# VH-VL binders against Uncharacterized FAD-binding protein C1783.01: the designs that were tried, part 21

Target 1, 263 residues: Uncharacterized FAD-binding protein C1783.01, of Schizosaccharomyces pombe (q9us28r162to424)
Amino acid sequence: YGIFAAPILDVRVLTNPGAVKRTYNLCLDISKYPLLEGKDWKIGGSFGIMPPNSDAEVLHLAHLLKIPQHELYVTKVLRTNGGRWPTIWGEDKPRCLYTSLYHIFKWCSDFISKPPTKSLIRLLAEHTLNPVEKSVLLALSDFRQDESYCRICTQSCVTLPDILEAFPSCHPPVDHLISALPQLMPRWYSISNDPSLANKRLEMAFTVQEYHSPNGQSRTGICTGFLEDLALAFLKARHDGSLANKKFTVPMFRGVQQNPFAK
Key: E = the ipSAE of ESMFold2; O = the ipSAE of ESMFold2 at other seeds; V2 = 0.75 times the mean of E and O plus 0.25 times the DockQ between their complexes.

## First folded at step 9 (VH-VL; framework fv_ozuriftamab)

Design g3 (from o08 with light chain Q92W; at its last look DockQ between E and O 0.01; V2 from the best seeds 0.00; counts 0 for: pae E 16.7 > 2, placed apart)
Fold by ESMFold2, look of step 9:
Structure g3 (fold): chain C 263 residues (1-263), chain A 122 residues (1-122), chain B 106 residues (1-106)
Amino acid sequence: as target 1 above (263 residues)
Amino acid sequence: EVQLVQSGAEVKKPGESLRISCKGSGYTFTEYYMHWVRQAPGQGLEWMGGISPNSGGTGYNQKFKGRVTISADKSISTAYLQWSSLKASDTAMYYCARSYDLGYEQSWFDPWGQGTLVTVSS
Amino acid sequence: AIQLTQSPSSLSASVGDRVTITCSATQSLSYMHWYLQKPGQSPQLLIYLGSDRASGVPDRFSGSGSGTDFTLKISRVEAEDVGVYYCMQSLWYPWTFGQGTKVEIK
């Protein structure tokens, strides 16, 4: 099981400009996808896309955490006691991993798509020096009530960067933060066509997920925002005649193998 | 600490039924798969199949499908291997083994039971 | 089914010798697992996921390889290392073992 970089062959805009929602169709080249023996693409099946965080979001988080840009790319040794961290397809065993903070924030940590957990907010409170700021974070993380947490964090779509901006005396240790962040999860999409060996193309449609941050800024979901950025870049390159000079790929994988031990 | 204890040796005639058992202790029985591996006299190891004790789902090596039934009783942390009609070629040592990876990822066996010798003759 | 072929089928070694056992698969694999069956005993896990040692396995045992060719090495054999060594794959159903390599210590 690996992530395949599927080339984009075509993009179609399915909604009119200015429509309430934006929907696109992507045509992906799966001719080089490595299939296991006895497996094939299923009609009506699914596939997963592993969306990275944007470089803009990674650099913004690093700025808020006071990580110098040079330090973001330094190779680090991470030791695990087991489990499949940093990815859902990782080996469930003790490991030493050689990677960088950039790679972890880009591909492995979900600091955008969900509000911070109460556990994460508790960690932030523990590393906040201003007593007023600390008391607010402690109240948000209070396990005995959900009212303020639901109103502020979940219903207002608050992210970790939003909290770091609002609480400037909060300086969590980066290693503790990485351990507390949820893993980036794949997003599953339905196959829109009948992928045959003859054409080896996969079509999928997606609608951009939009929401508003606490300061009123419009935001998109990680995966559909990533896909829209690719789609728009492809369309611009096609319009400008530069398509042959660029490669547009989607990191994807076929749905998981059926478990013979499951009912 | 983790142990798999199997039932005792069996001597049977062709055509008879048999059920052997494997009791797990020192771990949560329903969180791991249980497997059966056979070793004919002087021969190597063959995976026969396995079961999820929690769901009851089974998987079999095609070679043994229809010849044996794998089951489990999670209330007593015990897995079973059962024949409805033994053959002389079923003479072998049978091991149970627990797998660590209970899903779509690769699995290995740790620990193994002590083995149950099944002899089918005459 | 995937066939695993071990080489050699048997060997005799002196204490302190380096021993190399290979396992060749008929199809590409990501990892190999290795077991030792000492005389009169059930198999025990030595190496899992290609190169990780099971609890209590000394560092003289190492595993390596990829694709179709995998290797178990014992850097300095000891008298307690006698027995039959098996490789195993668990990527493709049915899961299969190699035919075994008998190691004798002289």
Scores: ipSAE 0.000, ipTM 0.384, lowest interface PAE 16.7, mean pLDDT 80
Fold by ESMFold2 at other seeds, look of step 9:
Structure g3 (fold): chain C 263 residues (1-263), chain A 122 residues (1-122), chain B 106 residues (1-106)
Amino acid sequence: as target 1 above (263 residues)
Amino acid sequence: EVQLVQSGAEVKKPGESLRISCKGSGYTFTEYYMHWVRQAPGQGLEWMGGISPNSGGTGYNQKFKGRVTISADKSISTAYLQWSSLKASDTAMYYCARSYDLGYEQSWFDPWGQGTLVTVSS
Amino acid sequence: AIQLTQSPSSLSASVGDRVTITCSATQSLSYMHWYLQKPGQSPQLLIYLGSDRASGVPDRFSGSGSGTDFTLKISRVEAEDVGVYYCMQSLWYPWTFGQGTKVEIK
């Protein structure tokens, strides 16, 4: 299955008085979604949204890796041996792909929502010049004990950018880093309406996920932050009377994960 | 309403420099990508590259990298395509085109500029 | 780069004819975009994301296909449909166009 660019038809703010968290409802146009014969949408079913990393996060990572902004967009030839890498939404076959580091970091690599693996930390240690910094990274990647890794990487919500900032002498080769990073995966949401209506509209609700970085700054979840940005832009365009001049879409698909109500 | 207006036709000699422009109006310039597409005489369309006016980031088709520079001035909603040294083979129609891709989606071009004919002849 | 091959490269049609233009890719794609360049004009968007018609494009234009094979159809050609039709992919850099299909109305 491929990614479908579902137009946003409407946005409603669902946040109640006194609520700490922000909640929205999106209405998506799925009338042109290419369903396979014998498949259909069902209430309570699931669909995936493919959230990109923000441009700010991509540019920040490129800065930490010392990639010049112009080189970030250079076309590269990427050869695969099969599977759907660099993207979950591509065809599962060997191929020669033309892309850029920007595209890979924007749409394909998860360097924010998952803590670095021990194997990734070991790669970073191998490319760290300062002996003290290297020793810390080696200790974090030690497969024989788990306590320091859990405390520092998983429980403290540490990301790859956080490690690169904390270890300035760490300069991994970009191609090794890309092959070691997890693939950016869709986030799954429930269908909250009956999409079998004549115009095939899909409604979904989401709550913005917030957490704090190790230095205490507020961060949003990749997908719900992305959806909030779209929702706010839509609402602004409606308020300003410019809605007809803009098109808002959500990248989504159904065929990657089975709908529990389809059988 | 949404319009892309390009600079006028140019007649140049090999070795000369040239910058052509594309001014967007009727929309928020920094919310969309701008691209350049060339069409050599009697030939089809070729994507040359594009720019994010918000970040200044550029991407080039490798066929044209090192031959042209794409830039933008967001304060006047204008994108540029520039050559430092023209060749006769640069004779073509050049279009700017706006991408409706909000930075995460596949791009399609709507609208296009009216085109700038560049003729390079001795 | 992903090569897009259009078929036919040219055709001549009468008003009211059905016209079918195919676009074959060297690699699988999710969507195809289609443009029309009328004589002496810049290209204009007809179909995006495989099957969505651009604003003001009449219902006689339709797009379909997936994988490596995509189709643009004109159900009943009109005199104003003269020009060169291009398919385009934007999934992988560099973005590429088909070589064009010239449609002449007689």
Scores: ipSAE 0.000, ipTM 0.458, lowest interface PAE 15.0, mean pLDDT 80
ESMFold2 (binder alone), look of step 9: mean pLDDT 93; pTM 0.953

Design g4 (from f2 with heavy chain H100Y, light chain Q92R; at its last look DockQ between E and O 0.91; V2 from the best seeds 0.00; counts 0 for: pae E 4.0 > 2)
Fold by ESMFold2, look of step 9:
Structure g4 (fold): chain C 263 residues (1-263), chain A 122 residues (1-122), chain B 106 residues (1-106)
Amino acid sequence: as target 1 above (263 residues)
Amino acid sequence: EVQLVQSGAEVKKPGESLRISCKGSGYTFTEYYMHWVRQAPGQGLEWMGGISPNSGGTGYNQKFKGRVTISADKSISTAYLQWSSLKASDTAMYYCARSYDLGYEQNWFDPWGQGTLVTVSS
Amino acid sequence: AIQLTQSPSSLSASVGDRVTITCSATQSLSYMHWYLQKPGQSPQLLIYLGSDRASGVPDRFSGSGSGTDFTLKISRVEAEDVGVYYCMQSLRYPWTFGQGTKVEIK
């Protein structure tokens, strides 16, 4: 199924004063969603949102990888050896893609929501000049023991950018890195209203997911951070009267339309 | 014109209860948050807490939690600040203030009430 | 809680002077909001969202800054500008104010 750019019709802030977490309601226009004949939206069904990485995260990664602006946005040929990437449900086959590094990092690669694999850390170690830094990365990637990896990479919420900052002599080839990174995946939401009864509008509530980096800075989850940025921009545009000349959309698609608690 | 009108000054003794009010007009009361801010004599401003009049949800600065109760009656567009047992240290000017509901970091106070002076002395 | 520190705590200016007030935060912010409390009055909004002037605020008032450092400027001070200026953050509860900057005209 294809990705639909659902217009945002309304945003409501659900966060109460003093709350530690932030919650919003979005109202999406799905009236033009291309449904197959005989299909409809059901309360308790599901839909997926395809969240991009933020431009700030993409530019930060590009900076850490020493990718100049020209190179980041230039259309290139990328050949894969197999698998389904960049598709989620496509055929497992080699592909020849015409795209930019910007679009790959923006829409296709998950470099912040998942810890680096031991295989990725091994790749980084192989491209690290400083012997002390290299030995640390080799120890983290050691398949014979997991204690350091589990404590540092999985439990401490370490990301690829965190490793690149901590190991400045690490200079992996970008094409090897792209091959080793996991695919950005959709985030799933349940439909809380009946869009057929609500003039083909879909309402969804979300709470912003926050966590802290190893250096103590606050970070948001990719999807809820993306949704919050849209919500804030919408609310500001409505307040200053510029809403009519701006476009706010959520990239989404229809999912399972059966509520597991319906019976 | 949007206005917040507070109840009049109060002179009280320690241990007494007190409820002060803030009535909003010129806007839809339930579409905004209402907050209370205190200013001790010669001191700066402190956020005490706030309420969503639509849901009744409240939040408090930890410094004042358990010391005051914030409530609202949306049928008369009025928010309240209440003490069950006043202390001399509660002597201050108390302001209500409306916040815009524009999401994270996009909130400020406009307008403010005229203030209610509460004096607590033996 | 996010602490806001204003500088200076007090100043005396002549009509027509340029006044600069700074506000430093213990955490990075996107926006600072500014209020003026004139003598005997409640606070009133001057600047919101870092640089937007409230309705009726003259353009001699301007706000700027990012990260941890924010500035309110008065390009030409007038006698009516006396009072205490406060910065405020709305990033994290509890929302907090700076300690205030008293501006007097001499």
Scores: ipSAE 0.385, ipTM 0.738, lowest interface PAE 4.0, mean pLDDT 86
Fold by ESMFold2 at other seeds, look of step 9:
Structure g4 (fold): chain C 263 residues (1-263), chain A 122 residues (1-122), chain B 106 residues (1-106)
Amino acid sequence: as target 1 above (263 residues)
Amino acid sequence: EVQLVQSGAEVKKPGESLRISCKGSGYTFTEYYMHWVRQAPGQGLEWMGGISPNSGGTGYNQKFKGRVTISADKSISTAYLQWSSLKASDTAMYYCARSYDLGYEQNWFDPWGQGTLVTVSS
Amino acid sequence: AIQLTQSPSSLSASVGDRVTITCSATQSLSYMHWYLQKPGQSPQLLIYLGSDRASGVPDRFSGSGSGTDFTLKISRVEAEDVGVYYCMQSLRYPWTFGQGTKVEIK
């Protein structure tokens, strides 16, 4: 499977003044999408978007992991204990990758959309030097005691960066961490138009998913936050007259299974 | 030339109704939000609420909710601010202001109307 | 609601002086917008989206800042710059203004 960089042709704001939720419509150019013979787009069908992590989140994680700036972008051999590489459709097995840590954290690893698993927290505890910090992480990872884990990790929307920041003596090996993190998964969206009748244009609407971190800061979901950032930049560029000088694309692919809710 | 022209000054008594207007010209009225901003004598600016003339959707500052109604007639490019029962505390200058619909956090006021002075006294 | 606090509340300046006005917010935001209300006039847009000057605004006006702290600077004040300056946020409804900074030219 390949990811297609669909150009954004238009953005419309569907949100009214005073609205609780923010909603947008995107119009994507899919005229260059490579389709297999006999396969075409259908209204009510589905497609996936592969949202990257933001550069801010990648740089923050690298800082917490004590990865020097120059090492983040250097292409090198990285060894994993498992996972589906280089794509989410590959076999789950150990691999030897020639890439950068930036690429892996930007496009491949999911370190913010879900709370760390107990197994990941155990890995962190094993690499924590401060005994007080280690004992807290061991308690959180204890499968016999779920109260603290549920309250702190699941109910408070805690992420891996939040844990690393709270436990500064934790220094996990990066290749073990990459193997333990889930891979970024696509978010599925319904096609709201007939692209063959609209000259291979795909329209979709999305509502921004918003929540608050444990320290009260507002956060958005990875995919709808990424889409909103693109939408806002597009709208600003169109207003400023700079749209022709910029490229706005959405990494997407056609669904390989029928949308069960379309039937 | 984009301009917002408001209706003239009003002197009213408590309990009376009032509707003031703001007519936009020099732009496509339905492509922008319209807002009302209050300035009490000698005081600063307060956002009262706004309307999307295209959809008719409105939003209000909680301080003024239930006290005023914001509406628009897009066929004549005009927005309205209306009270059903004025109070002396409604004495203020009222501005309409246009804002851009560029999404989250990307909204500001340009231009502003000339203002409508509303005086409510017995 | 997001409260904006301006400092100073008033000042007197001579033509050619540098003027700095600050606006602090109770929540983090990406952009501050700035308006000038000259005596007897309606407010007029000065700076939008943090640092962009409105049409016809001279380059002696500049805006900067991020997070909770924002500034408006006038590098060389002119006589026509007299009035009340307001900051505004459009992150969350209700949209709010600072209390104003009155600038008097001597």
Scores: ipSAE 0.343, ipTM 0.708, lowest interface PAE 3.6, mean pLDDT 85
ESMFold2 (binder alone), look of step 9: mean pLDDT 93; pTM 0.954

Design g5 (from f2 with heavy chain H100Y, light chain S30D Q92R; at its last look DockQ between E and O 0.14; V2 from the best seeds 0.00; counts 0 for: pae E 17.1 > 2, placed apart)
Fold by ESMFold2, look of step 9:
Structure g5 (fold): chain C 263 residues (1-263), chain A 122 residues (1-122), chain B 106 residues (1-106)
Amino acid sequence: as target 1 above (263 residues)
Amino acid sequence: EVQLVQSGAEVKKPGESLRISCKGSGYTFTEYYMHWVRQAPGQGLEWMGGISPNSGGTGYNQKFKGRVTISADKSISTAYLQWSSLKASDTAMYYCARSYDLGYEQNWFDPWGQGTLVTVSS
Amino acid sequence: AIQLTQSPSSLSASVGDRVTITCSATQSLDYMHWYLQKPGQSPQLLIYLGSDRASGVPDRFSGSGSGTDFTLKISRVEAEDVGVYYCMQSLRYPWTFGQGTKVEIK
């Protein structure tokens, strides 16, 4: 991964008075970004942000999976068979990963932004003890028809934590679950300024994406929620006079269209 | 099993041309970059340049630009390193090495070829 | 070009010793890669992306560091660990290696 931790230089609140949606501008320091020789940042180009899941969401998932908090941080060996943890530009190949469940859930697994697949729901059904709960999960995972799955899982915006909460007798093996979850993918943003003219600063604007779960609770998108948390922490530190003692960074990388070996 | 097999050792005189080869097997050749690394006798490692076999695009260390040509023939999964006019200072071990197609950043070499010893003397 | 300087340039160790090799860069890097070239062999990958061990590399090898200073450690050296160790950066072209650290086992 060519992921750069870009320091936040400034935050501006762009939200208009009375607006329903919250909008911010971030100014990022890209002066230390490792560019290929002769390459530069271009207005209208793209960059990716690698948003982690929040600690609250990771701990909530761990609670639903009955993982003790101390076990969450223990180093584990994970062997991939290819394609399970692809690079941001393509499918990965078999390798051994030495990491923790916390790291995997924080940085690698997308269990919030995408509805569970039918194959994942089938895995959950196979590890569900209550026969009524199991029959519901089997019906949702039925490959012969899509109506119930589309209505309940995709159209209602349910997530893996929602399913685990609704089906308390479901206890999948964590290693199998991790293998079945999609990789957390970057979110792409356009460069809105010319960084060469702005002293190697990159400006971006984002609007917090919100939705409500079926039970009415407010949720934010992974990336814009992560960015808002950083923005608010930066603004608080500026107000408190503590900016010099804190670091605020955004994990990002430049778009792949500048491959020096492409012609 | 991924393997890089290089052509055999060469003994040449100054001024002669030479092309050495590196054949990849056990993987899809066009999905990875191929690089050449030089090791002069008793010395460390120097990256010379690389190629995308899919596009034919090349990048060179400035030290070697104009001295060597890197090319590939994707139909036979083979990369090449070529000199038009060898010098005694070209005496070295030359390795090919594969890197992921992750873009131009944060790549590492795995695997390496067995090396081709090029000796230029007289 | 980013220059990498390894320390020490050479060392002799007994089996079971702890070995530490450092790599200092002239510019800040996010990650370092490490290779071992055993006598008469091609280099082989040990550590990539700073701390990740390549397949088949024993857990006595570990990598760490950030910024300009990176470290490779061997917790208990074995006779088969003899060779020259190289650090490498791949963040900026031209990609560069350290000058090497020769490790001998007595």
Scores: ipSAE 0.000, ipTM 0.387, lowest interface PAE 17.1, mean pLDDT 80
Fold by ESMFold2 at other seeds, look of step 9:
Structure g5 (fold): chain C 263 residues (1-263), chain A 122 residues (1-122), chain B 106 residues (1-106)
Amino acid sequence: as target 1 above (263 residues)
Amino acid sequence: EVQLVQSGAEVKKPGESLRISCKGSGYTFTEYYMHWVRQAPGQGLEWMGGISPNSGGTGYNQKFKGRVTISADKSISTAYLQWSSLKASDTAMYYCARSYDLGYEQNWFDPWGQGTLVTVSS
Amino acid sequence: AIQLTQSPSSLSASVGDRVTITCSATQSLDYMHWYLQKPGQSPQLLIYLGSDRASGVPDRFSGSGSGTDFTLKISRVEAEDVGVYYCMQSLRYPWTFGQGTKVEIK
């Protein structure tokens, strides 16, 4: 079971009348998807998209962690004692991986879509030099009460980068940080067409999800933001006449069961 | 605040029909699936089935297929569980529960309704 | 259908104890979800997708595991943690729950 890079064949803007949200339709080429023997695509089936973090978010995190840009891309050996790392559906086994911090932050670590856990905040506190900053982080990580944690971390949509910005004396070791971050999770979508009738083309629609960070900036959901960036780049390339010179793909995989709620 | 409010407790005799309801509020009803879960007295939880209010599509645990009907009225944000002919073995607590519309696989229930106790006895 | 078997079926703990509940599946799963049903209440989500805590769930609750064996841990049990804990899988229809683990606080 692997991730398939499905080419984008078409993008259509589906914004409905009076809507403040942005909605798109994507047409994906699944003709080369490696189906298991005897399996096929069905209307009402499902597929998962594995959204990466944006390059902007990865570079921003690296800046906050004081990782020089050239070191971010250096391939190094990562050895695990088990688990499904780096993906959530891989085999549970020990691994020796050749990868970079860039690829780990890009594809494997979720540092945007969920607030930091109390355990992660305690790790940050242990590596914070300023005593006032350290005491605040220790209070946020107190396992016996949730008032400050809920107000600051969960209700205010705080992310790891937000914490690192607010606590400039916090310098956690990167390898400890990677082990403490949750893995990026796929987002699931229904197949809205019959791919066997449509020459193995899959159509899906999505609406961009937006919310506000503590510093007032608008942010998009990881998956729908990623999809919108692809959609806009595709549309720009089509407008500019450069579409044939570019590759636009969606990292996806087929679900293993029918969506019983499709008609 | 997202809430699921279920209809009140029911006392019925075997052979009677019954429809219980679950009204969702605080969210866009058609963007989530609704499920029914039963808990027989002193027993654990059993998923019965669910519905997409948007498409009207239903899915059933085979154990309950043909025994109950799941439906929804999206105009009033309400899902229903219905029996045409109750049995004494249908005595249980029945919960509605919301899931994300993920298409789909790897899903979980949040929130749950308060439960509707259905008692079927002579 | 995938059967889930929890262990232990019941336990009694003192405030501050570490509690471990296991859930074993008859075939491999990618994730486990966990619910708590407090006395007289409906179930509530604790852990989804194996290890992610639901909103408002304290850090003392953690989930782990893969394959056929999954674990819910309470690092320091509190009096309000009394109730029945259920694991749930959603990989294969019909979705199924474990039989439950009753946790009493001394």
Scores: ipSAE 0.000, ipTM 0.431, lowest interface PAE 13.1, mean pLDDT 80
ESMFold2 (binder alone), look of step 9: mean pLDDT 93; pTM 0.953

